VH-VL binders against q7dma9r51to147. Designs and how they scored, part 3

Target 1, 97 residues: q7dma9r51to147
Amino acid sequence: GDQVIYHCTVRTLDGVVVESTRSESGGRGVPIRDVLGNSKMILGLLEGIPTMHKGEIAMFKMKPEMHYAEIDCPVSAPENFPKDDELHFEIELLDFS

## First folded at step 11 (VH-VL)

Design C4
Fold by ESMFold2, look of step 11:
Structure C4 (fold): chain C 97 residues (1-97), chain A 127 residues (1-127), chain B 107 residues (1-107)
Amino acid sequence: as target 1 above (97 residues)
Amino acid sequence: EVQLVESGGDLVQPGGSLRLSCAASGFTFSSYYMNWVRQAPGKGLEWVSYISSSGSWIRYADSVKGRFTISRDNAKKSLYLQMTSLRAEDTAVYYCARSPEYVYSGITKYIFAFDIWGQGTLVTVSS
Amino acid sequence: EIVMTQSPATLSVSPGERATLSCRASQSVSSNLAWYQQKPGQAPRRLIYGASTRATGIPARFSGSGSGTEFTLTISSLQSEDFAIYYCQQYNRWPYTFGGGTKVEIK
């Protein structure tokens, strides 16, 4: 169970921000805290965050099945989320303990 | 073969404008993040900007933000840098450079350790 | 901004000898560190990424080591084509930054 603290911004390939933790992108400005193995997370974050190190800002592209089109996805999509699209993710890993 | 070719470098006055182009061949251009990196004569390298594979996510170095605009045309396999309000410190060889991708379990991570570079185009800003 | 500092600025070595180049980051970049070679009038060529992974087609005499803030490029048995300027570059987070370079020249 590693604890991870991160910011995340999600855009469509056309550039529409569909979800973000950052205040400048419509979020609350508060990073997410998850525990790998305990917290409900989309598969793309479970696979992507372990490739990152503390302080890294990484850019990912994720197929729908790695986010909210995952079979038996443990989280529900945000309002009006494009569940069937490939999406770009920017992740800033603030802490990985 | 995989190739990047820059063009559009010229002598310009301070405050002037210039548009650089980079033509890509030998790879699927639309799959890669692209970058501009510059090198002042006799100096080291400075990353200038990146643009995402779709063109929808862009970052700039602070030294050029507000003055330079990166863009791409995936149908023409071309990367661009529109430069305005040019200064003497913008004098450099400008390279386009490719960020390779790492595909892992249905996600792609982009790596900003540039694997392909063009030969550069010289921009000289002098009064 | 993460400052990358290379030393020495110039390294004079004889062909066949070992060259050891140093790169220091102002804060940890973990293993997100690349090395490039640049010859006069040419674009940089990537040698190493991930601190220690040799890029495709790069001879085994080039090796990288280190993590965090301290990194080393080693060229064993220097060849005539290896006289060039070498740059380190962090890619842990934008803005991506390069060291000032180490010129490896014939002694």
Scores: ipSAE 0.816, ipTM 0.924, lowest interface PAE 0.5, mean pLDDT 93
Fold by OpenDDE, fold request of step 13:
Parts: structure tokens; sequence; C-alpha cells
Structure C4 (fold): chain C 97 residues (1-97), chain A 127 residues (1-127), chain B 107 residues (1-107)
């Protein structure tokens, strides 16, 4: 699979930050380094990231089945988070190779 | 017919406030990211702000940050721009514009190549 | 922010002639580039997105090309209704930024 480096912020429709890699959103400020298809990644990211270009900041909306409510989801939902809600994602693709 | 109609433009003094509205029709307003884009008289276009479909995500241009507030009422199919501390350089025709959606296997990607524009409303800030 | 620069500022072209408009980005915007047409007293109209995809209803004489930092809008045979101002806009990253525009006027 392709190697990807990206920042990601996830928000509920109410605006609550569910998770973020960005320091300004409570994250560590460290982007995610991963390999598409060979890692624990929610389905929506697997589908969304390939649509992006290096350097792009993209906004996505994902149905529950595309994120933490995915059947056999490889990633645990954040603590105290209702995984059956629609979520918005901001992804900055830093590298794609 | 898909349509956006801006209103609220007026003449105001520097330091004043003004609220613009944009009424949407002909499409599922609540599903779309919406934007404000402005154009000073005889000048080019400047993106001002966007708001996500549910209002959970908002961004502003640095030129208006802290002074302008974008909001929406999906029940009323309306977009708003509350402007405060207005400056002469805020004088412009203000357009509301839609960000189109692309669907990929159950996800929606929002593209900020604006496909629908209103006719604009003129805001004039002058002493 | 990404600075978009358009050239020339004004382009004088005769009806039926080819018009070539340039747009440069201060950094790569990949193919996330749109072109708009604006006529006097009207709102902008999206012509091209994704650098080269014509929007619905846009005549075939309009075409976009380029990627990265250099982009071109071409009007193969200028029609009377094509005299307007054209803007490029990157949407690779917020803040989304427009070029200064190119005015296509009749020679």
Amino acid sequence: as target 1 above (97 residues)
Amino acid sequence: EVQLVESGGDLVQPGGSLRLSCAASGFTFSSYYMNWVRQAPGKGLEWVSYISSSGSWIRYADSVKGRFTISRDNAKKSLYLQMTSLRAEDTAVYYCARSPEYVYSGITKYIFAFDIWGQGTLVTVSS
Amino acid sequence: EIVMTQSPATLSVSPGERATLSCRASQSVSSNLAWYQQKPGQAPRRLIYGASTRATGIPARFSGSGSGTEFTLTISSLQSEDFAIYYCQQYNRWPYTFGGGTKVEIK
C-alpha cells in the first residue's frame, strides 16, 4: 500500500472534537504516518485519502459505517464517543507515496 | 432551480455592524458547506469564510477573523454573516457560494470550487 | 496563504481568436484549481474545476490545463459573450485564494 502522512481532526456534527492530531485541537501535533491498506485505519479514511493530493486539506463527512461503527472496525472509538453518529473529518495530506 | 439570494447589504459607518443573509432554495441546504466571498468595487474576489453543513466547522480569512461571524439556520435554509467593527476595506459585494459535494463509497468530500453563487449584496462602509 | 497570480491583467482579443490566460500559484495546488467568469454586474460563474474539468453547461471552447503551480485557461474561439473578467482560484488549502483576474476585452 501507499505510505501516507497526514493530520486529521474529527468533529461531531455538534462541533465537538472527537480526535485530532493537531495541537490547536488538543492533539499532540504529530501527524499520522501510516500505510493505506496495511494498517488499522477506518474505512472512510481508506476511501477518502486516495482522493486527495499531497498538500491538500480536505473536508469529509462520513456515515457511521464508514468510521467507528464500521463492521469489524479495526480502530477503537474514542472514549465516551457515540460511534453511530455522522462525523466530519479535516484531513491534511502531508505526504503520499 | 438551485438558487442563493443575498440580502442585508447597506451603507454603514466605520466601526458599525451589519448582518447579511443568504436564502437558499432548490437544493438540500443542510447537506452543503457554504461560503461567503466578497469583491471590493472594481477589485477581485476574496474568500471570507466557510461553514460546514451542520455548522460544526468554521474558517475565516485573516482579514475578517475576530470581526465577522458566519452562521447558518438549516431549518430556514439560510446562511448569515454577522459583521462587526466594519472598516472601509470591508466595502464590497458579498456573495454566498456553495461548495459542491462529491460522494465516494459512502463518504462525502466537500470541494471548495464554488458551483452556485448568489447575486451578491453590497456593503458600503464609509464615513 | 497561497498567492495566486494571473497574467496578463488585460487581454485584448478579436472575436473568433484564441485567448490564453495564465494563473500561477505560489506553491503547488496540485489540480485543485478552479476558473470563474464574471461579467459586469453579475456573480462569478464557475467554468472549470479540478484544473481541467468543465463545469456543467460550459461550452467546449473553454478548457483548462496545468497542475502544480502553472495553469492555463484557453478559449479556443472567443465569442462575443466571452468578454469578461476571469479568475482562477485554488482550493487545495484554506484560506482559499483567488487570482487578481484577467480582463478579456475586445480588440
Scores: ipSAE 0.919, ipTM 0.962, lowest interface PAE 0.4, mean pLDDT 95
Fold by ESMFold2, fold request of step 13:
Structure C4 (fold): chain C 97 residues (1-97), chain A 127 residues (1-127), chain B 107 residues (1-107)
Amino acid sequence: as target 1 above (97 residues)
Amino acid sequence: EVQLVESGGDLVQPGGSLRLSCAASGFTFSSYYMNWVRQAPGKGLEWVSYISSSGSWIRYADSVKGRFTISRDNAKKSLYLQMTSLRAEDTAVYYCARSPEYVYSGITKYIFAFDIWGQGTLVTVSS
Amino acid sequence: EIVMTQSPATLSVSPGERATLSCRASQSVSSNLAWYQQKPGQAPRRLIYGASTRATGIPARFSGSGSGTEFTLTISSLQSEDFAIYYCQQYNRWPYTFGGGTKVEIK
């Protein structure tokens, strides 16, 4: 499996930041490190990140079933995450190895 | 017929304000990220700003940040650019432009290689 | 900010000749590169995206190639309607930036 290192900010369609790795959006400023195929990841990231290249900043919209409303989702939602909403994702891919 | 039509370009004094509009037709406006791109007379293109399909995610070029405000009204299928503190360097034809989308299953990726452009509206900032 | 540099600034060619336009990025943009054509008094028209994918309705004589930092637009057998200014643009990350343009003019 490929290792991916990325920043991610998630907003509701009305603009509320519900999760972010970025310090300016309330995160710790530390990117996420995942291994494709080994790390438990939401389906939308598993499908979206392979479309990206190192250094890319991409904008996605994901239906609930592509994040924490996925049936048998392998990852626990963060506290108070809006699991049933369509959400905007900004992803910066720092490394893909 | 997919169409974007800008309006509101005018001759304005430095320090002045102006509001540009872009009317969309022939596509589901509320599904797309929209952009403003400008071109100074005889010069190349400069991306100015984008706004997300819902209107809630916005980015600006540094040259206009704090002076320009992008907005949209999805019910009216309209994109706007409110410009304040205008400078001579803001003299340009202003285009609205659409970011196409790639839709796969339950995700949409937005592509900032603009597929639909309006014909532009000229803003001249001169005393 | 990623700086896009186009060369040459002007390319004089005769109808039926091949035109080769270059675009260089200051850092890798992978294949997130578009080409536009602009004629006087008109809006830009997208020709190529993804470095090499022709937009719908664009004639086969337009082709794009390259990845990373170096890109080429080739127009095989120039037609009279192809005399215009051509811009490259990266969309790897905001702010999205354009090259300075290559004017293709009749020799």
Scores: ipSAE 0.805, ipTM 0.925, lowest interface PAE 0.5, mean pLDDT 93

## First folded at step 13 (VH-VL)

Design E5
Fold by ESMFold2, look of step 14:
Structure E5 (fold): chain C 97 residues (1-97), chain A 128 residues (1-128), chain B 107 residues (1-107)
Amino acid sequence: as target 1 above (97 residues)
Amino acid sequence: EVQLVESGGDLVQPGGSLRLSCAASGFTFSSYYMNWVRQAPGKGLEWVSYISSSGSWIRYADSVKGRFTISRDNAKKSLYLQMTSLRAEDTAVYYCARSPERVYPSGITKYIFAFDIWGQGTLVTVSS
Amino acid sequence: EIVMTQSPATLSVSPGERATLSCRASQSVSSNLAWYQQKPGQAPRRLIYGASTSATGIPARFSGSGSGTEFTLTISSLQSEDFAIYYCQQYNRWPYTFGGGTKVEIK
């Protein structure tokens, strides 16, 4: 498994920030570290991050089934997260090793 | 045909304001991230700003942050740039430009900032 | 921000000959690089994206290569309509930045 280290900010289509790793958007300012193939990750990240390169900042739009409305989603959604909405993701890939 | 047409370029004094418009046709405007890119006379290209397909996400170059506001009206298929506190260095041809998308069968879409469609530009001159 | 440096500033080439244009990034942009052609009085036209993928409708004589920090645009047999300014642009991360351009002119 490849290790991925990334920042992620999630917004509704209307622009409301619902979750972020970035301190300016209410997060702790600490990037997520996952291991592809071992870490529990939503499908959208599992599909999207491999399309990115180290140092890239990418913008994605993801259907609900690719995030917390995924059947048997392996991660818990934040409280009051809009699980059934299409969402926008900004991902900064800090490392892909 | 796919088309972008800018308008609103003019001669303005330093400190002045101006609003640019970009009319889109021939594609589903509401599906695409849109950008402003400018080119000073005899100079290269500078990315200015993008706005997401729904208008929910916006980024600016540091050179214009706090002075320029990008917006869009998807019903009118139009992109806008409100410019304030204009400086001589803002003198340029302003292009609107489309970021293409890659739609994956899984249900994710990635946006590509290698601009595939450009307007012909509108000239903004900031001079005393 | 990522600085894109193009060389040479001007390239004088005879019709039918090969032109080779260079672009360097101040840090890796992987393959997130595009090339544009701009003729006088016109908007830029995208030639190449993904460092080496030809845009739709672009003549086969245009090819891109490179990755990371070093990139090349090659025009394999220069035509009269190819005399223009060429820009590279990284789209690895905002702010998206362009090189200063290479003007390709008749020798």
Scores: ipSAE 0.789, ipTM 0.913, lowest interface PAE 0.5, mean pLDDT 92
Fold by OpenDDE, look of step 14:
Structure E5 (fold): chain C 97 residues (1-97), chain A 128 residues (1-128), chain B 107 residues (1-107)
Amino acid sequence: as target 1 above (97 residues)
Amino acid sequence: EVQLVESGGDLVQPGGSLRLSCAASGFTFSSYYMNWVRQAPGKGLEWVSYISSSGSWIRYADSVKGRFTISRDNAKKSLYLQMTSLRAEDTAVYYCARSPERVYPSGITKYIFAFDIWGQGTLVTVSS
Amino acid sequence: EIVMTQSPATLSVSPGERATLSCRASQSVSSNLAWYQQKPGQAPRRLIYGASTSATGIPARFSGSGSGTEFTLTISSLQSEDFAIYYCQQYNRWPYTFGGGTKVEIK
């Protein structure tokens, strides 16, 4: 699979930050390093990231079945997270190789 | 017919405030990211701000951050721009513009900030 | 921010001739580049997005090419209604930025 490095911020429809790699959004400021297809990653990211270009900041909307509500999702949802709602993602693709 | 119509442009003094409106019709307004883009007289285009479909995600250009507030009312199919602490350099025609969506078969939607629908614009003049 | 530079500032072309407009980005914007046409007293109209994809209803004489930092808008045979100002815009990352525009005028 392809190696990817990216920042990610996930928000609910009402604007609550569910998770973020951004320091300004409560994250550690450290981007995610991952391998598409060989890691624990939600389906929407697997599908969305390949549509992006290196250096791009993209905004996505994902249906529940594309994130934590995916059947046999390899990633656990945060506590009290609405898995059945649409989520918005801001992705900055730092590297793709 | 898909349409955006801006209103609220006026002559104001420096330091003043003004609220612009944009009325949308012909499409599902609540599904789209919306933007303000401005153009000073005889000059080029400058992106000002965007707001997500539900209003939960907002970005501003540095030139207006802290002074302008973008908002929307999906029930009224309206976009707004509250401007405060206005400066001479804020003088411009203000356009509302739609960001189209790219829907993928996978079920994800990507928002594209290549603006496909524009209003006619409304002129804001800041002068002593 | 990414700075977009258009050249030339003014392009004089005769009807029926080919017009070539340039747009340069200060850093790579990949293919996330749009072109707009603006006529006096009107709002901009999107012509091209994704660097080379024509918007709906755009005449075939308009075409876009390029990637990374260098882009071109081509009007294969200039029509009378094509005399206008053309802007490029990157949407690779916010803040989204426009070029200064190229005015296409009649020779």
Scores: ipSAE 0.908, ipTM 0.954, lowest interface PAE 0.4, mean pLDDT 95

## First folded at step 14 (VH-VL)

Design F3
Fold by ESMFold2, look of step 15:
Structure F3 (fold): chain C 97 residues (1-97), chain A 128 residues (1-128), chain B 107 residues (1-107)
Amino acid sequence: as target 1 above (97 residues)
Amino acid sequence: EVQLVESGGDLVQPGGSLRLSCAASGFTFSSYYMNWVRQAPGKGLEWVSYISSSGSWIRYADSVKGRFTISRDNAKKSLYLQMTSLRAEDTAVYYCARSPERVYPSGITKYIFAFDIWGQGTLVTVSS
Amino acid sequence: EIVMTQSPATLSVSPGERATLSCRASQSVSSNLAWYQQKPGQAPRRLIYDASTSATGIPARFSGSGSGTEFTLTISSLQSEDFAIYYCQQYNRWPYTFGGGTKVEIK
């Protein structure tokens, strides 16, 4: 069981918050819980989170094909999500087990 | 040749203000996260702040938050630190420093805050 | 904040001998650790990153090891240009923090 528990904030390159788990950025303050290999996740998270360890806060930039512009993306983008843009991701990995 | 050159260090009174500049050359400045790191005389190193490649994601050390403002001008290949409400404890050599990137073939980039390029520093002295 | 503790504060070593420098983190930083060399009047120079990966152009006599909370920089055969202050630094999470330094001096 590779469970991952993490906070994630997504911004455009000009700084507009598109999505966040953090309350200060419009989220509910509740981290995401996923299971690698079972949960539907965008490719960028599937590639990026394994490069991290518990307690790490990492900054990523992801090309569109690594998030919601992926061919046959397994998750639906939110309305008005800029799926054709490079996006910044800040990920805090709370647990990786 | 990759270079970072700081300027603007000076002697200032407590409570005063000062703006530091860092001129970059020899690399694509707009692709990199940039940092300020300081070193009090005879002391160790303290990370002060970073700014994202586009200028829109910023973090500060608690010791300077609310008093210092990091900014950048990618067209001029320049990094700035606006310092206000200066205190004696801010006396230090201030370095600008580059965070390298780790680019994956898949299309993700991870930013690494193990600073690969440093300027030679500019001295700020806060004294009555 | 993650506290980085270096020991010893000063290490006296003869040229050609081995120097071993220690760095301890107050909590795990996994392999997100760098080592820097600083000579008087100069900026720091990165020697090692990812705990054990040599930076470009760094002589092979410098090596890093460790993970988690305990890390070591080894200089296998000291040269005259290696007498300097060495700092470790974690970059697992902001605020990024440095150790207090180890001064390597001629014995």
Scores: ipSAE 0.829, ipTM 0.923, lowest interface PAE 0.5, mean pLDDT 93
Fold by OpenDDE, look of step 14:
Structure F3 (fold): chain C 97 residues (1-97), chain A 128 residues (1-128), chain B 107 residues (1-107)
Amino acid sequence: as target 1 above (97 residues)
Amino acid sequence: EVQLVESGGDLVQPGGSLRLSCAASGFTFSSYYMNWVRQAPGKGLEWVSYISSSGSWIRYADSVKGRFTISRDNAKKSLYLQMTSLRAEDTAVYYCARSPERVYPSGITKYIFAFDIWGQGTLVTVSS
Amino acid sequence: EIVMTQSPATLSVSPGERATLSCRASQSVSSNLAWYQQKPGQAPRRLIYDASTSATGIPARFSGSGSGTEFTLTISSLQSEDFAIYYCQQYNRWPYTFGGGTKVEIK
């Protein structure tokens, strides 16, 4: 599978940051390193990241079934997370190989 | 007909404030990211700010950060730009512009910041 | 920010001739590049996006090419209504930035 390195910030439609890799959004400032198709990743990221180019910052909207509300989702939703709502994702693709 | 109409442009003194409006029609305003782009007289284009469909995500150009505030009222199908601490270099025609959506078969939507709809613009002049 | 540079600043072309406009990015913007046309007293109009995809309603004589840092807008046969200023814009990363524009004028 393709190796990817990316920053990701997830927000509710109300503007609440659910999680982020960015320090300015409460994250650790460490990008995610993953392998598409060989890791625990929500479906929306699996589908969205391949549409991006290295160095791109993209804004996505994902329906519940494309993130934590996916059937048999391999990733657990954060505590008190509105997994049944649409979410917005900002993704910066740092590397794709 | 899809349309954006800006208003509120005026002559103001340096340090002054001004609020611009953009009225949208002909499309589902609440579904789109919206932008302000400005153009100084005889000069090129400069992106100023964007706001997400629900208003939950906002970005500013460094040149206006801390002075300008973008907002929207989806019920009124309106976009706003509150400008404060205005400077001579803020003199420009201000356009509101729409970011189109790209819907993928997977069900995800990607917002594209290649602006497909523009208003006619409104002139802001900052001068002593 | 990514700096966009357009050349030439002014291009003089006769009606019916080919016009070639250049846009360069200070770093790769992949194919996330748009072209706009602006006539006096009017708002910009999007011509091309994704570097080479024509917007709806745009005449076939307009075409875009390139990727990474070098891009070209081509008008195969210049019409009288094509005399205007053309801008390129990257949307690979915010802040989104425009080139300085190329004025296409009648020779």
Scores: ipSAE 0.906, ipTM 0.954, lowest interface PAE 0.4, mean pLDDT 95

## First folded at step 15 (VH-VL)

Design G1
Fold by ESMFold2, look of step 16:
Structure G1 (fold): chain C 97 residues (1-97), chain A 128 residues (1-128), chain B 107 residues (1-107)
Amino acid sequence: as target 1 above (97 residues)
Amino acid sequence: EVQLVESGGDLVQPGGSLRLSCAASGFTFSSYYMNWVRQAPGKGLEWVSYISSSGSWIRYADSVKGRFTISRDNAKKSLYLQMTSLRAEDTAVYYCARSPERVYPSGITKYIFAFDIWGQGTLVTVSS
Amino acid sequence: EIVMTQSPATLSVSPGERATLSCRASQSVSSNLAWYQQKPGQAPRRLIYDASTSATGIPARFSGSGSGTEFTLTISSLQSEDFAIYYCQQYNRYPYTFGGGTKVEIK
């Protein structure tokens, strides 16, 4: 499948950063490297990243069922993660190959 | 009818402050990212800032960071730009502009910064 | 930031003739490009988005083409109301930058 490299920051509608790859937002500053279609990827990213092109920074809003409240979610979220809320995602697509 | 109407443009001294307002009507204001875009007299267009639909995600052009604050009041269907430490280079017509959304059947929404609705603009002049 | 360069700066065209306007991006913006028309004393009006998709209510004589770094706006038969300044704008990533404009004027 297609290999993707991206940065992602996730915020609540109230503006609280709940997850980020960016160092200025509490992450490691290292982008995620993944394979599009990997069963370990949340549905929102599986649907959103294909709408993007290399070098794009895009803003998304995702329903709970498209992120950490999805049925059989393939990734764990920490306790108190707002999995039942709509969330804002900023995605920077560094590579799509 | 979808409309955006700016107000608050004025003549101000360098170092002064001014608050611009943008009144929205004819659409669900709280669903849209909103922007300020400016145009110096006789010159081209410069994107200034956006604010997310909830008001909690904000970006600025480097030329205005630390001096301008974008905000919104969804109950009043209003967008604001608080400007401080004004400079001659800030002289421009200021437009508010709407970013449309692209809603996908899957349940994600992507925001598009190709502005589909613009106000008439309000003139800010910064001069001694 | 991505620099958008428009050419020519001024294009003199007779009514009923074709106008072709060029826009170049300093980096690929894929198809994340819009075209706007601005008449004196008015706000810009969006004509084209996604490089080639007509905005609602825009006459068919306006068409956009291109992808990546090279884009064209074509007006197939100029009308008297089409004499204006035209701007391209990328929205691939912030800051969302505009070209310097092409003024289309009566020859």
Scores: ipSAE 0.816, ipTM 0.920, lowest interface PAE 0.5, mean pLDDT 92
Fold by OpenDDE, look of step 15:
Structure G1 (fold): chain C 97 residues (1-97), chain A 128 residues (1-128), chain B 107 residues (1-107)
Amino acid sequence: as target 1 above (97 residues)
Amino acid sequence: EVQLVESGGDLVQPGGSLRLSCAASGFTFSSYYMNWVRQAPGKGLEWVSYISSSGSWIRYADSVKGRFTISRDNAKKSLYLQMTSLRAEDTAVYYCARSPERVYPSGITKYIFAFDIWGQGTLVTVSS
Amino acid sequence: EIVMTQSPATLSVSPGERATLSCRASQSVSSNLAWYQQKPGQAPRRLIYDASTSATGIPARFSGSGSGTEFTLTISSLQSEDFAIYYCQQYNRYPYTFGGGTKVEIK
């Protein structure tokens, strides 16, 4: 599979930051390093990242079944998070190889 | 017909405040990211700000950050730009513009910041 | 921010002639590039997006090409209504930035 490095921030429709890799949004400031197709990644990211180009910052809207509410989702939803709602994702693709 | 109509442009003094409005019609306003783009007289275009469909996500150009506030009322199908601490360089025609969405077979939606619908703009003049 | 540079600033072309407009990005914007046409007293109109995809209702004489840092808008046979200012814009990352524009005027 393709190796990807990216920043990701997830917000609810109410504006609450669910999760983020960016320091300005409460994250560690460390991008995610992963391999598409071989990693435990939410479906929306698996589908969305390949639509992006290296260096791109993209905004996605994902239905519940495309993120934490996916059947047998390999990623646990954050505590006290409404996983059955639509979410917006900001993804910055730093590397794709 | 899809349409955006800006209003609120006026002559104000430096340091003043002004609120612009954009009325949307002909489409499901609440589903779209909206933008403000401005154009100084005789100059090019400058993206100012965007706001997500629900208002949960907002970005500003550095030139207006801390001074301008973008907001929306989906029930009124309206976009707003509250401007404060206005400067001479803020003088421009202000356009509201729509970001189209790209729906993929996977069910995810990607928002594209190649603006497909524009209003006719409203002129803001900042001068002493 | 990504700086977009358009050339030439002014392009004088006769009706029926081919017009070639250039847009350069200070760093790669992949294919996330749009072209707009603006006539005096009017709002911009999107012509091209994704570098080479024509917007709905745009005449076939308009075409976009390029990727990365170099882009071109071509008007194969200039019509009288095509005399205007043309802007390129990257949407690869915010802030979303426009070129300075190319004025296409009648020779």
Scores: ipSAE 0.918, ipTM 0.958, lowest interface PAE 0.4, mean pLDDT 95

